VHH binders against Putative ABC transporter glucose-binding protein TsgA13 (tsgA13). Designs and how they scored, part 3

Target 1, 363 residues: Putative ABC transporter glucose-binding protein TsgA13 (tsgA13), of Haloferax volcanii (d4gpw5)
Amino acid sequence: TGGDTGDTDDTEASETTASEGTTSGTTTGDVETTDGGGPSEGETVNAAWVYISEIGDLGWSWAHDQARQAVDEQYDWLETEYTEAVAPSDSERVFEQYAQGDVDVIFGTTFGYQDPMYAVAEDYPDTVFEHATGYRTRENMGRYMGRIYEPRYLAGQATGMVTENNTIGYVAAFPIPEVVRSINAMALGARSVNPEATFKVRWVNAWFDPPTAREAANALIDEGCDVIAQEQDSPAAVRAASDAGVWTSGYNAPMGQFGGENYLISPIWDWTEFYGPTLESLHEGSWEADAFWGGMETGVPMLDEWGPNVSQEVKDQVAATEEQILNDELDVWAGSAFEGESDEFLFQEMSSFVEGVEGEVPS

## First folded at step 3 (VHH)

Design b32 (from b0 with S30K G33A; framework vhh_ozoralizumab_d1)
Fold by ESMFold2-Fast, scan of step 3:
Structure b32 (fold): chain B 363 residues (1-363), chain A 121 residues (1-121)
Amino acid sequence: as target 1 above (363 residues)
Amino acid sequence: EVQLVESGGGLVQPGGSLRLSCAASGFTFKSYAMYWVRQAPGKGLEWVSEISSGGSLTKYPDSVKGRFTISRDNAKNTLYLQMNSLRPEDTAVYYCARGSTYYKWGGYDYRGQGTLVTVSS
C-alpha cells in the first residue's frame, strides 16, 4: 500500500518520480553518471546479441544463444534479438544500428569487438553495452568473462590420468591471454596427477573453422597424442578424436554426443547466470558498468557430464579437486610461474606457457 | 547411474506447507536445469517448476505461481520445492526431474521415484 516517506498521493508521487526523479530517491542525487540510462523500472527491456559465428556452430555462439533463449523464455518483460556471423570489421555498423533503434542493451560476444563497441558506446551514452572477453569499460559499457581456467584444470586432471603416451594435443584458437590461460591451466591440472604429461599445441588462428580444426586434431594424433583437447567454437576436433579412437575433451557446450565412447569431460559455459542478473538489474534501473570475472562458484564456467567409459578413479579425483576449488582451498596457479599474480594479470597479460607445454606462445 | 531421490512428502491440511527435497547423484548436478513435475491420481504428468543450472532463473505455471518456490544447493547436490498455501488439488506424487538439454527449457530425461503429497481435510 502507500509509503510513509515522502508524498503520500499516488498520482503526485508517480509524477514526481517520472518527471523530476533523476535526483529524487538516488543515493547521490547531485549528478548522475548516465550509466543507468537503460529502461525505466517496470518497462520492457529490449536486448540484442551480436555473434561472430552462426548459432549452428555448436560452440561459443551457440552457448550464448542458449542463454539468450532461456532468459527470453523466462522474462515476459524481455524482448531479445540477435545478429550472427558478424566479423569484427563489420561489427561497428551492427552496434550502431542497434543503438539507433529501440535496443536498451547490446551484448557483444567476441574479443575482436572491443574497439568497435568501445567507440559506439561513446556515441550512444543512453544505450548499455556489455562485452564478453573484453578488457575496456565505459560508464555505459561493462565487460564479462568467467574463470574457465578452473574447469580446464579439472578436465586437465582427467587427461593426465587417461593418457598412456603422456602426450596430449590442444587445438587452440589464437595466441591471446584467454587461450594461453586455458592451455596452462589444463597442463597444470594434468601434471598435478601425472608429472610426465606433456602438451602439444596447434593454432587454428580462428574461433570457428571446422575443417582446419579437424586437420589440426589429426596432425596432433599423428604426432602421438592419445588425448585431444580443444578451444574452438565447433565440435570438429572432438569428432576427429572420436573417429580416431583417442580420448577427447571439448569446450563451450556439452560435446558428449560427438566424443562418444572416447569422451572425457569439457569445460562449458552457463551464461544464464550472467545474463539473468544483468537483465534484471536493467529492468530494475540498478545496472552499473562492471568487470564480471566469475569462477565455478558463480555457475558460469563449469563442467559437463563424464563420458561413458571414464573410470570411477578419474571421476573421484576430479570431484575431490573441484570441492577444493569451490571451497577456496586450492589455487590453480600455486607452484607455477604465475602463483600470486593478480586477476588483472591473469585476465589480460598471460603470454607464456607453463612447464609441460611444448614450444612457446607465438608472438 | 543417474539417481534422483525425493523426500519430504506427507499428509498436510489445506493451507499448510511442505518442503520437498531431491538428492541427486550419478551426474554433475550443477550443470543441469532441474524440474519438479507432479501426477495427480488418474491424471497425466503436470509441470510444476523449473530452475536453471546455477539457480538465477526460475519458472512456474499460473496454478502454483506465488505459492511454490523452487531452489537448489549445488554444493549439496540437492533440489528443493517449498510449497505454501497447499490446496486439495495439489495432491499428487511429486517427481524431481533432470533437464533433457543442458541450457534449454526442452523438458526432462530422468525423474525419481516420487514422493506422495496428500492435502486433505
Scores: ipSAE 0.000, ipTM 0.463, lowest interface PAE 12.7, mean pLDDT 85

Design b34 (from b0 with L57R; framework vhh_ozoralizumab_d1)
Fold by ESMFold2-Fast, scan of step 3:
Structure b34 (fold): chain B 363 residues (1-363), chain A 121 residues (1-121)
Amino acid sequence: as target 1 above (363 residues)
Amino acid sequence: EVQLVESGGGLVQPGGSLRLSCAASGFTFSSYGMYWVRQAPGKGLEWVSEISSGGSRTKYPDSVKGRFTISRDNAKNTLYLQMNSLRPEDTAVYYCARGSTYYKWGGYDYRGQGTLVTVSS
């Protein structure tokens, strides 16, 4: 057994190699630090994730689980566990079971977990809770989401540049602010480079319903859409567009393999850029509840790889605009009805379409 | 067009061995780290192995460590998983996956169609 799984040349002691103070014992330590004490170096952090869907959805839950696996691999002091396919009605029990155990943090990854998690957080003040897409916080409960409208705007420019019919289809989940915001940002992006671009929206009324999403995509194609975008937890609409030979943009996770030669680019999530810093703060004892609302500058909302047939002209246009977004030189909402609105409004209250999107947001 | 095609799955008795292969095309295979991931019936995806682009570094979760060995042949654009001492709980569809260039911390961006491994009498 001279077995070897590979050496990690990680200098995991280098970035935070010291305890707070020396506690020398020869002199009473009178210096106060402004930082609280964190967990001891080398102390294990136990983290749990709760997912609404099976991870094999290739959508939202899959994207979070890829990040969970990645941080587990990168941090020797981190142990992770998860529960999948947890309906909101079952989530309070799952959160309580984790909180009763030895987990330090529980990540709940769907909007419907808001009230169950908020209730459990009150009963378990020594456990940290983090709620993706949430709108309420406690001393021991944060919330997090990314400004996906930024990469949506960029993907929108690509759709506006490749459309020949000026009619772009969007297969959407639910008529809620999160989805309306994404539709609007894509439309603004498309119209920034093609003022004749128009969007037709079809509502699946589900995050994960591949047959209905495919039917919605095909109906939009039948209506003259030559580009299909989507906001679903599956690649079904992307695959339907590819089968029909029309351009396509996905969501949540890289979908190039499903879009093939017709793939443009998709807004995706790199949750490692949130989970990494959050877990490090827990390991160091510096965690505080926050309302994370990060843009592309954080690395959380981002773009995947370009499809194989996307022209250099399209790539150059998007790259130039991305640079403006990263430099805080472009407001996605400038010139729209939403120019100057607060982050809170953008997050919680956007309920109408911008110019270029056909119809009304359903009530 | 990125393609990953798995083969080598099948029925095997507990304690037996199987070797899975993955034929990669449509990208520069030698430039990417590669993964094997699996999905057991009624469960989500579970990472089971990772290998660096050059093959010098490998990593495994405790559930398969010491029993599974990942390897690659960059000249043939092929990834392998040698599975020994198989257990009923190893029953799953096994997917070849390409390491992501998007994620700072790792992860994968493309996976194949999968190959079924059934560990049973």
Scores: ipSAE 0.000, ipTM 0.327, lowest interface PAE 11.2, mean pLDDT 84

Design b35 (from b0 with L57I; framework vhh_ozoralizumab_d1)
Fold by ESMFold2-Fast, scan of step 3:
Structure b35 (fold): chain B 363 residues (1-363), chain A 121 residues (1-121)
Amino acid sequence: as target 1 above (363 residues)
Amino acid sequence: EVQLVESGGGLVQPGGSLRLSCAASGFTFSSYGMYWVRQAPGKGLEWVSEISSGGSITKYPDSVKGRFTISRDNAKNTLYLQMNSLRPEDTAVYYCARGSTYYKWGGYDYRGQGTLVTVSS
């Protein structure tokens, strides 16, 4: 998912990392209470989004911005603004500029913003912060992410059913738990319907680098991969697969336009299901810091539309499994090395591949 | 396959007018809401207008409200954007986009190649 995280050291287990339910947006206003941030109940809410890439990426930043536009249109009491193409090294300045203004909440949308946002949140306790893909919280800072591994598992089943070479390529961003978790879930999904399916991973070492992602996809195809999946903030790998006539699954946003005749289906985001309730809580003065970790039942992580040549057999298999996930009848990690692991482990500690994924996670 | 082809862009003077068209194919046009979005040189995408599948509901941001009018002809599978009182800041590539049926609160899933509108004197 979106963002420059750098190295894997920051993804180590932390006994002190925890979700908080601290109330930040509403106080009694007397001397016994401190305003932790946010507007009073019924006031106009001013919200800012900070994006790592250009919205025109049609990926991660695009998906967040679609949700920003949707909530802006939905709520007459909401004013929104954004800044795009903000590298983590530039993000502290941007957060500070928003916090010094009339902004009530700042949404930072990449993992690399963790340290900059956490530092600024300490200095601006009357501003609310929310960090997508983050792992630390404060009284005035929440974190949020969706269990995208659920739709990844489902897309994985589709890849496992259509592959003829039993070799599926995955164009990945960085070797961090978020990405390893997605690779593993897709591999488990594929192998649930095709035990011979194997995954080859190539690391771009960037969230948004279309030329390098295209090169990685073509290298995987050259190695015998007849399906290309990806975890990038652009459709470049999907386009490369389509150009080569191999099946493809995208990420973040609907990519059917780029996959064409060879498109399968993609795990995508509907962030309105998070931003809407969060902004309503700020408007009502009931906001408190939380560590949102929502599955498909929340509507946040979901699947887009099937490609035009996907068989009914594949669609039926995925639909049946999706129903089991939604009804809590299937645990994605059941039968794997990660069966029974906590949500904290799944979120921030997963650093090794499941059976069926070639090689080892780089370190 | 879904295709959206924009046309009607060009060079106009401030205060002038242009009408953009979008020819849609590969899907049941009358079943989808449609969008116009734009991207100014060196800037991000900006929402310009939205129209419901039947054409009865339209929405605009304050930056173009009263100056731009979105419309559609479902019999011709065509989307239009009438742009009046054009300003230099309206200079952008304009994209036709198909409304997504996936996102509960809006958004789009397909976008055309775009048509360039340049407003200068």
Scores: ipSAE 0.000, ipTM 0.324, lowest interface PAE 11.7, mean pLDDT 85

Design b36 (from b0 with L57F; framework vhh_ozoralizumab_d1)
Fold by ESMFold2-Fast, scan of step 3:
Structure b36 (fold): chain B 363 residues (1-363), chain A 121 residues (1-121)
Amino acid sequence: as target 1 above (363 residues)
Amino acid sequence: EVQLVESGGGLVQPGGSLRLSCAASGFTFSSYGMYWVRQAPGKGLEWVSEISSGGSFTKYPDSVKGRFTISRDNAKNTLYLQMNSLRPEDTAVYYCARGSTYYKWGGYDYRGQGTLVTVSS
């Protein structure tokens, strides 16, 4: 097989030599004495994931779960578990139950978990917490997200090059900074190669609502959109575009099988590039709370494979721009209203559209 | 069309060093884990090293650990294998190989033509 002789795992663990100051995962009844939590070197790491939707969504939760499975298969010292379909209002109970149990780290994977997770982290200082899309940290709680706007910009170039109507539809989840940032990046990408490209946005007001997403896609197509992009936890909009014979770009996970002959390319996640190093640091006793905000150079936000009918000209253009992004030679926001804005602003405060996106962000 | 083209092989003396390169094209290189595998004369394929899509995870069998280093340059679509302290038993054809999935390690679906490395006096 392609990766492991068994004995290699024991050798790797012993060669790592984690710091002797590693927290044992116990508390003396004072949060200040834990110094961030985590197991000692060589101990089994027990990790739990909490998902907002079912892992079969082929979207956000699915992408995180693929990474959970991958790290579980690679590390003999790692045991993983998960709970799916956890609404933010139910999440405090789930986090508390894991923290009371035999888990070393809890990964909460939606923005709405911020307050519940932050509260539980205070009460369980010997447990490590990591919050995807989060905006606050503490000594035993990190946050992580990828700069998905980079592969959005690249997918945007593809949409701008294939459109004949100069009207691209975007089926969006919620009018929050994360989504506005993605729309804006795609529009900037499209306009970098086609200044006449315009975007029409339809809001589903849900991360997972396949019937509403399909209706939104069809409405955009009826309005003259010949390319459909989306930001949903399902392939419904991609399927609708394919059924209508218009170009399409997905999100979160490879959606080529749903876009078929009309598939372009999608921004997707490889969370193994975050979870792998994070879990290794916990196993080695070197984990520290961080605010991970990684671009394509980290491998976390990335592109999937091109659809079968995409021209070499489109592929060459995107590849050249990807090289610039990977070498830190292209600022996605350069020349836009957001040029020079801080990472904090880009992450938390972006609430208006760039030129080329029709209408206003709903208030 | 997926293409993997290895280079850098040759004759080297025991204890010497050699650097292999693999030029990849026809797929989104940055999205795939990559492998080096080898085949010694008269033997089967043997795994040599692997690297994750972003390069944060690398793995080696004990036979080459500490001597070989796998790396990648996603901007240039190139995979590398730095081989140090070479031994006669490292003599083999070395193949660059693409991982079969976006999210898991566990095999490869495409392999290059190979480059011959001979370690002899």
Scores: ipSAE 0.243, ipTM 0.680, lowest interface PAE 4.9, mean pLDDT 86

Design b38 (from b0 with S53T; framework vhh_ozoralizumab_d1)
Fold by ESMFold2-Fast, scan of step 3:
Structure b38 (fold): chain B 363 residues (1-363), chain A 121 residues (1-121)
Amino acid sequence: as target 1 above (363 residues)
Amino acid sequence: EVQLVESGGGLVQPGGSLRLSCAASGFTFSSYGMYWVRQAPGKGLEWVSEISTGGSLTKYPDSVKGRFTISRDNAKNTLYLQMNSLRPEDTAVYYCARGSTYYKWGGYDYRGQGTLVTVSS
């Protein structure tokens, strides 16, 4: 993916699934323990990242690469490398090439890498593998994701407070549990402060397709949506909303420059809060396969900065709710059809909309 | 309207400890890396510590490593610096500063008014 630029904070929607990493210590998969794997304690760690798109997508791959650069600068014992634009069908070769070399850990950053990485991990037991958005593990393979539904709920409150038409549009990638979970969390957030808020969803059927995302945003605006949210690996929907004078919330990384005067706030990623501790454990010889499922308390899923015209009332409401989430005083799913569901269900099985979202999840 | 207000400075004897606090407001605190910097009398600004958005990554120069600990409480919008085994050369005005990027050190765009730390008998 050749996104706009590589020198901005903008991002686009990406894969967002969850797993072990909650503060409750819940395990949501086949987590297997090892003797630590990877390099000897105190040795140089060589780490490789494999990206589905170019880091210039300013979305998911960009956000992971910002974290790679941050940990590379942080640790003098760490050497990093990456390969971008790797389709799932090509990923097994790339993983195998790294595993045959001197790489101690390989981070695969898209859902489609699951089976290729799982296969390669079996053949290279001395190499550590970590799969973002994955759902399977081995003794030498962990998985990780963040509970992005928490900052989605907060962004949802902002959308519910600014809408005048009570009709909010959501430009979505694929009808999978990860995306349904994000839509539902935003709707619950909006309705927590505005019971009349409704959501209309349009499916792009791609993580990165700026022209189709722009078309979807414009179609939703034509249908009366005065707020546009999105789950795409580009700022195209945010830019379309801004061009139309419509409020907007982005995804993956800060998109304020594209939303302009109509920007609200976006759920974004800071993967340094996962990569840092993981790489330290490898350096210390204490790494064990796990299923990380971290909320905002970890710093992994978080909010960016407010747009310039958002009222203090909206900011105060969201800040108060964020404080409750950070203190584990608010359950996003409380009062919904999904109250009390397991982390495993939330991660892998959510296939229906909550009240306030129009229509049904496509099958 | 970014505001950073430092507190906790004062006079302490060599070998003693102090805990500095920085109350942040006017921005999404949890989304920014934070820094402590100091300026000793007649000297330039010196980086003291940095911390990532969620607190998992911290960094220190050799001059304070093992003696100072940076931490943050995102629920309270507060940055801390625990200073142990203080030395006369740690005497300085200490500033908290907001990073200009979310992921790594790139300098800071806002700095507080500072709090004076004096280490003497």
Scores: ipSAE 0.440, ipTM 0.757, lowest interface PAE 2.6, mean pLDDT 87

Design b39 (from b0 with G54S; framework vhh_ozoralizumab_d1)
Fold by ESMFold2-Fast, scan of step 3:
Structure b39 (fold): chain B 363 residues (1-363), chain A 121 residues (1-121)
Amino acid sequence: as target 1 above (363 residues)
Amino acid sequence: EVQLVESGGGLVQPGGSLRLSCAASGFTFSSYGMYWVRQAPGKGLEWVSEISSSGSLTKYPDSVKGRFTISRDNAKNTLYLQMNSLRPEDTAVYYCARGSTYYKWGGYDYRGQGTLVTVSS
């Protein structure tokens, strides 16, 4: 608590209430699915997106907005709008303004929107709400996130196969479960094909801080890392690796243009595969609140395109493992300390590194 | 670099008042939601108050609601916490915190060094 950079949702500020533990929201315990919510079947759907940052971040908000643009182009019956740079503390007003208008569905795209959206959803029961990274639902409010640790594992195999020093650097945002989960999945992937691979982590303590991310990447390279991975909302670490002639893997959005000849592949988001089916269900009158926690089989968390100098053997290995994940023949956590842990644990409680990651998670 | 500097803490008797200030630098203050969080001796961090980037929206937990008021001056890059009707259980180190863009409550990406508030005799 005193040293962490984030806290999930203890809003009552009571120690007895705050000590209730993590919510069961990762698998949705407080809402039963219904056939209701949204516009009448076959009518125009008006959808709004609310973004925490500007869509030009080339990261999280950008990935959601690319999907908004794609579905807007795809569906003649869909009209979209958005508001960017909305802090969580300002979001309740924004949600309420959309709900008071002709908007049928509101997508809130950051964890901090949970309580504001949950409150507004109660007051506007004929409006549908969807919360990315959320933990609670209502009859008219779903939540969604993807199991990005699956493409992280696959990217990890690529890092493990190309490293010559067995030392891979990871430029990380915050020491929170989401980031620890991603680091661990990549390390497990690398070690699945190269048991000698090791990871060194540097913490930026920000999602978007290009100068600090670049400095962290260069420090890792100076320490002997010949591959740089990252978890940032900018390509700065990928650019630094490329400038140094070091292999690199990005995050959130395709970063091949920044990695150039040293680009491997990145875990990215294709939110079109969530927004498309969700909007179709609203158009058809079949929408039900859900706690979407989709893997690569959904198409949401995925890999971008290979860099130009990645060997066919690396591509073949990753493709074979991807097929096993898609067919439920491989659990990325199998054989690790986290084998058999619940989705709730994986989403909210992972606070330690797997074997092969140097040091300990800061606390 | 981000810098947050708290001031205004001290010793106060039960029922008294204090006003805390936080001077922010190294970032566009007017673009971020801000928080006050506190840590009582031997306890974890507790969220105390939240204010939107514009200052138009504020939130409080029941433990301080009606007694504490958060405000900000974006022209001066300064955050304030007016604390009235102080109780011994309000004794804590109070931290000014910049809201994390990922988490809403208690989730911050930067905090100051803190200022001690002691409510006793």
Scores: ipSAE 0.000, ipTM 0.141, lowest interface PAE 15.0, mean pLDDT 83

Design b40 (from b0 with S56T; framework vhh_ozoralizumab_d1)
Fold by ESMFold2-Fast, scan of step 3:
Structure b40 (fold): chain B 363 residues (1-363), chain A 121 residues (1-121)
Amino acid sequence: as target 1 above (363 residues)
Amino acid sequence: EVQLVESGGGLVQPGGSLRLSCAASGFTFSSYGMYWVRQAPGKGLEWVSEISSGGTLTKYPDSVKGRFTISRDNAKNTLYLQMNSLRPEDTAVYYCARGSTYYKWGGYDYRGQGTLVTVSS
């Protein structure tokens, strides 16, 4: 009873009710409508997802697909489909095939899709495109990502509090700003509660390569790391840590099943908080291209559940810091070399490690 | 460990309003979808509302749609239910419940002790 329906995202009910009586290609009284099968106006929305790996990766593609399934179940007016294991070099063909069909929106879910999607969007101006981790937009193409560095900082505090060797291992994908940002945030979190904590990074040079990720995790453990964090599209590094009896933090999706008794907590994604509002805006005919960059307050980047052996002291520390982040009372980058940097810099240009991370970012 | 504590119930006349609150503790509240469910005297549990982890998606059965509004404050670990245009058939014990989480709709695993709402003239 309080609140203006025009101040923020409106409810679907108002838009759906308004459009209920119209019929495409039918004369109703003195009025006829010829609109049908468009991107949205109270009619079925057809949405396609394009994934870099198989949904069985139990990581990045899996997390997006869980959200696809959730919104499909939520909205009777939504039809969804997907294509998995699409390399960037094959993605232009896949985007074109969807755009030539009856899909209203195409979600591309890896950084390498940027140029292929941007090119196809130019040729299909009546199709909506959304690019996860992207850096370019168009009138019919948005981009989206979450500030995963916030829950990464929180997971970092947990790693800093449980380490006995002050040596934490990080199994990383590629030396790009997205990954460097996550490493740095975790290191800052760990060092906020344990100034002696240090991070050793090993690069897989792949988003999904379970054997190489496992080898990297084992090499870090052999070097004295008693905590293993990871940034991969699989739980392989978490499984390796569990097998070795060392603490572990995962990424993308809940990995407690794989970390077992040694599981800490992981930064994960709830993409339903992005896909839901985006699809509702398409259904209402109110979609506009945007550069979504949401923090934990949006529910998109979040933490999963604590492992069974994590102490109350660790949980209390992380909870107190999470409250500060949610209330906009803590800047993750405060006191670091990146204090005061713009969101654009944090998203696209971070190329060096903070204090406490061993070595240098590969060129 | 997991605790959900409801408050805000009471006696109200038909056509009146009440706001229920649920204080959550013992888990990462911001990572879970949440539910309100109710049980009328002599009847089974009935789902009355659900909300996604970030609060952007909500769902209601036809029996309360347009009258009830679910909301959440993740910084305060609190769930709310605003109930307007109350009817005698809304009389029930109202429970806060933790949903299936991480991209899921459907079902809940923990429930509070409930708060009684009586709608009577």
Scores: ipSAE 0.082, ipTM 0.597, lowest interface PAE 6.6, mean pLDDT 86

Design b41 (from b0 with S52N; framework vhh_ozoralizumab_d1)
Fold by ESMFold2-Fast, scan of step 3:
Structure b41 (fold): chain B 363 residues (1-363), chain A 121 residues (1-121)
Amino acid sequence: as target 1 above (363 residues)
Amino acid sequence: EVQLVESGGGLVQPGGSLRLSCAASGFTFSSYGMYWVRQAPGKGLEWVSEINSGGSLTKYPDSVKGRFTISRDNAKNTLYLQMNSLRPEDTAVYYCARGSTYYKWGGYDYRGQGTLVTVSS
């Protein structure tokens, strides 16, 4: 369904970009401004991606760029380009430059792009815009996100089965519905197989800040956490857990190489399952603005592969539950305070923890 | 332990059709790209088709494009190959194979024991 996420990722995005200010890999020079573009039925489709971080973050932007590369390889009629490390405050300029050129579709991949993209979309009605994590649409602007809480629930079962201290740490980005939803889903998953499991959360207040994420993970380990999960755009917390001999679950991208012998499994993204169909619809002239909110049945939110020391019992439990999710036979929120809540509520209004998560969501 | 078990092979006349199935277990099937590869008698392995983790992207060599269709059912951990307009040169042992990456472009690392397809009058 989609909805309003009600957050201010722009502030965090600008802060993250500032730390990487000298690192960029832009392709805006490939855009020609003399001829504007829109969706082309049966002709070459020119698509641009705008990333908040470097594609080398091994996280969110990396996952989107892997999908861009895959669709570029797949479709002879598709030409792709991208600009990385774009702060929300710089994004309107980048969107305008692409829209003034031969670009048919512009994918903006952070919440902070909402207002800049929405404004540019009004001025360029023949250009298609798609906003990852967005909350508003117009005739030429769609939005998309995946129900990552489903693979979070599954990863949560693994954490609940391997913990010996019943204390699991979560290195989190910002206290916004997207993150609260992920924490809650993991806790519900863990408690579905281990009712004594508890979660301790530390807030980094950044999507990409490897030193602070590592410090947060180590602090949680010092407090007795024997499993570390995270919601960051880097593997830093996974590396810290591995270095300490503690079980770990990552996020966004496969992180098995960083977790090593202590790796469990991570919720990750396969954005090819969104970009492929979207680009085909543009090529066929059938594209319409939508509020994509896909679960594991779409293939967008998914699990990566198990670490080498995870027992068959854990794998079997998760596989059985995944089958129920794929068949729409399991409600992740059943038995919780959020049972029966709308997709709109789950997407944009969740602001409190479920039982088993220590403390309160910061205001 | 990764297991891939093919079925559905057999004898068919030129112009006929067959549907192959592959039952997967021992890994997160929904997270891997999958392949069909074949080996004709006395020849090397030949790539036949591939599909990404969720099934929206597929790839075929010109030799089978338009005749073969790869698909998957992630809830059932099953991969399929629908083969239409079969030709004598399609005679081979067909293997399903697991992609070596979480997407579609990394090659493959495991394959099953194969199922024989014979196209002959």
Scores: ipSAE 0.006, ipTM 0.471, lowest interface PAE 9.3, mean pLDDT 86

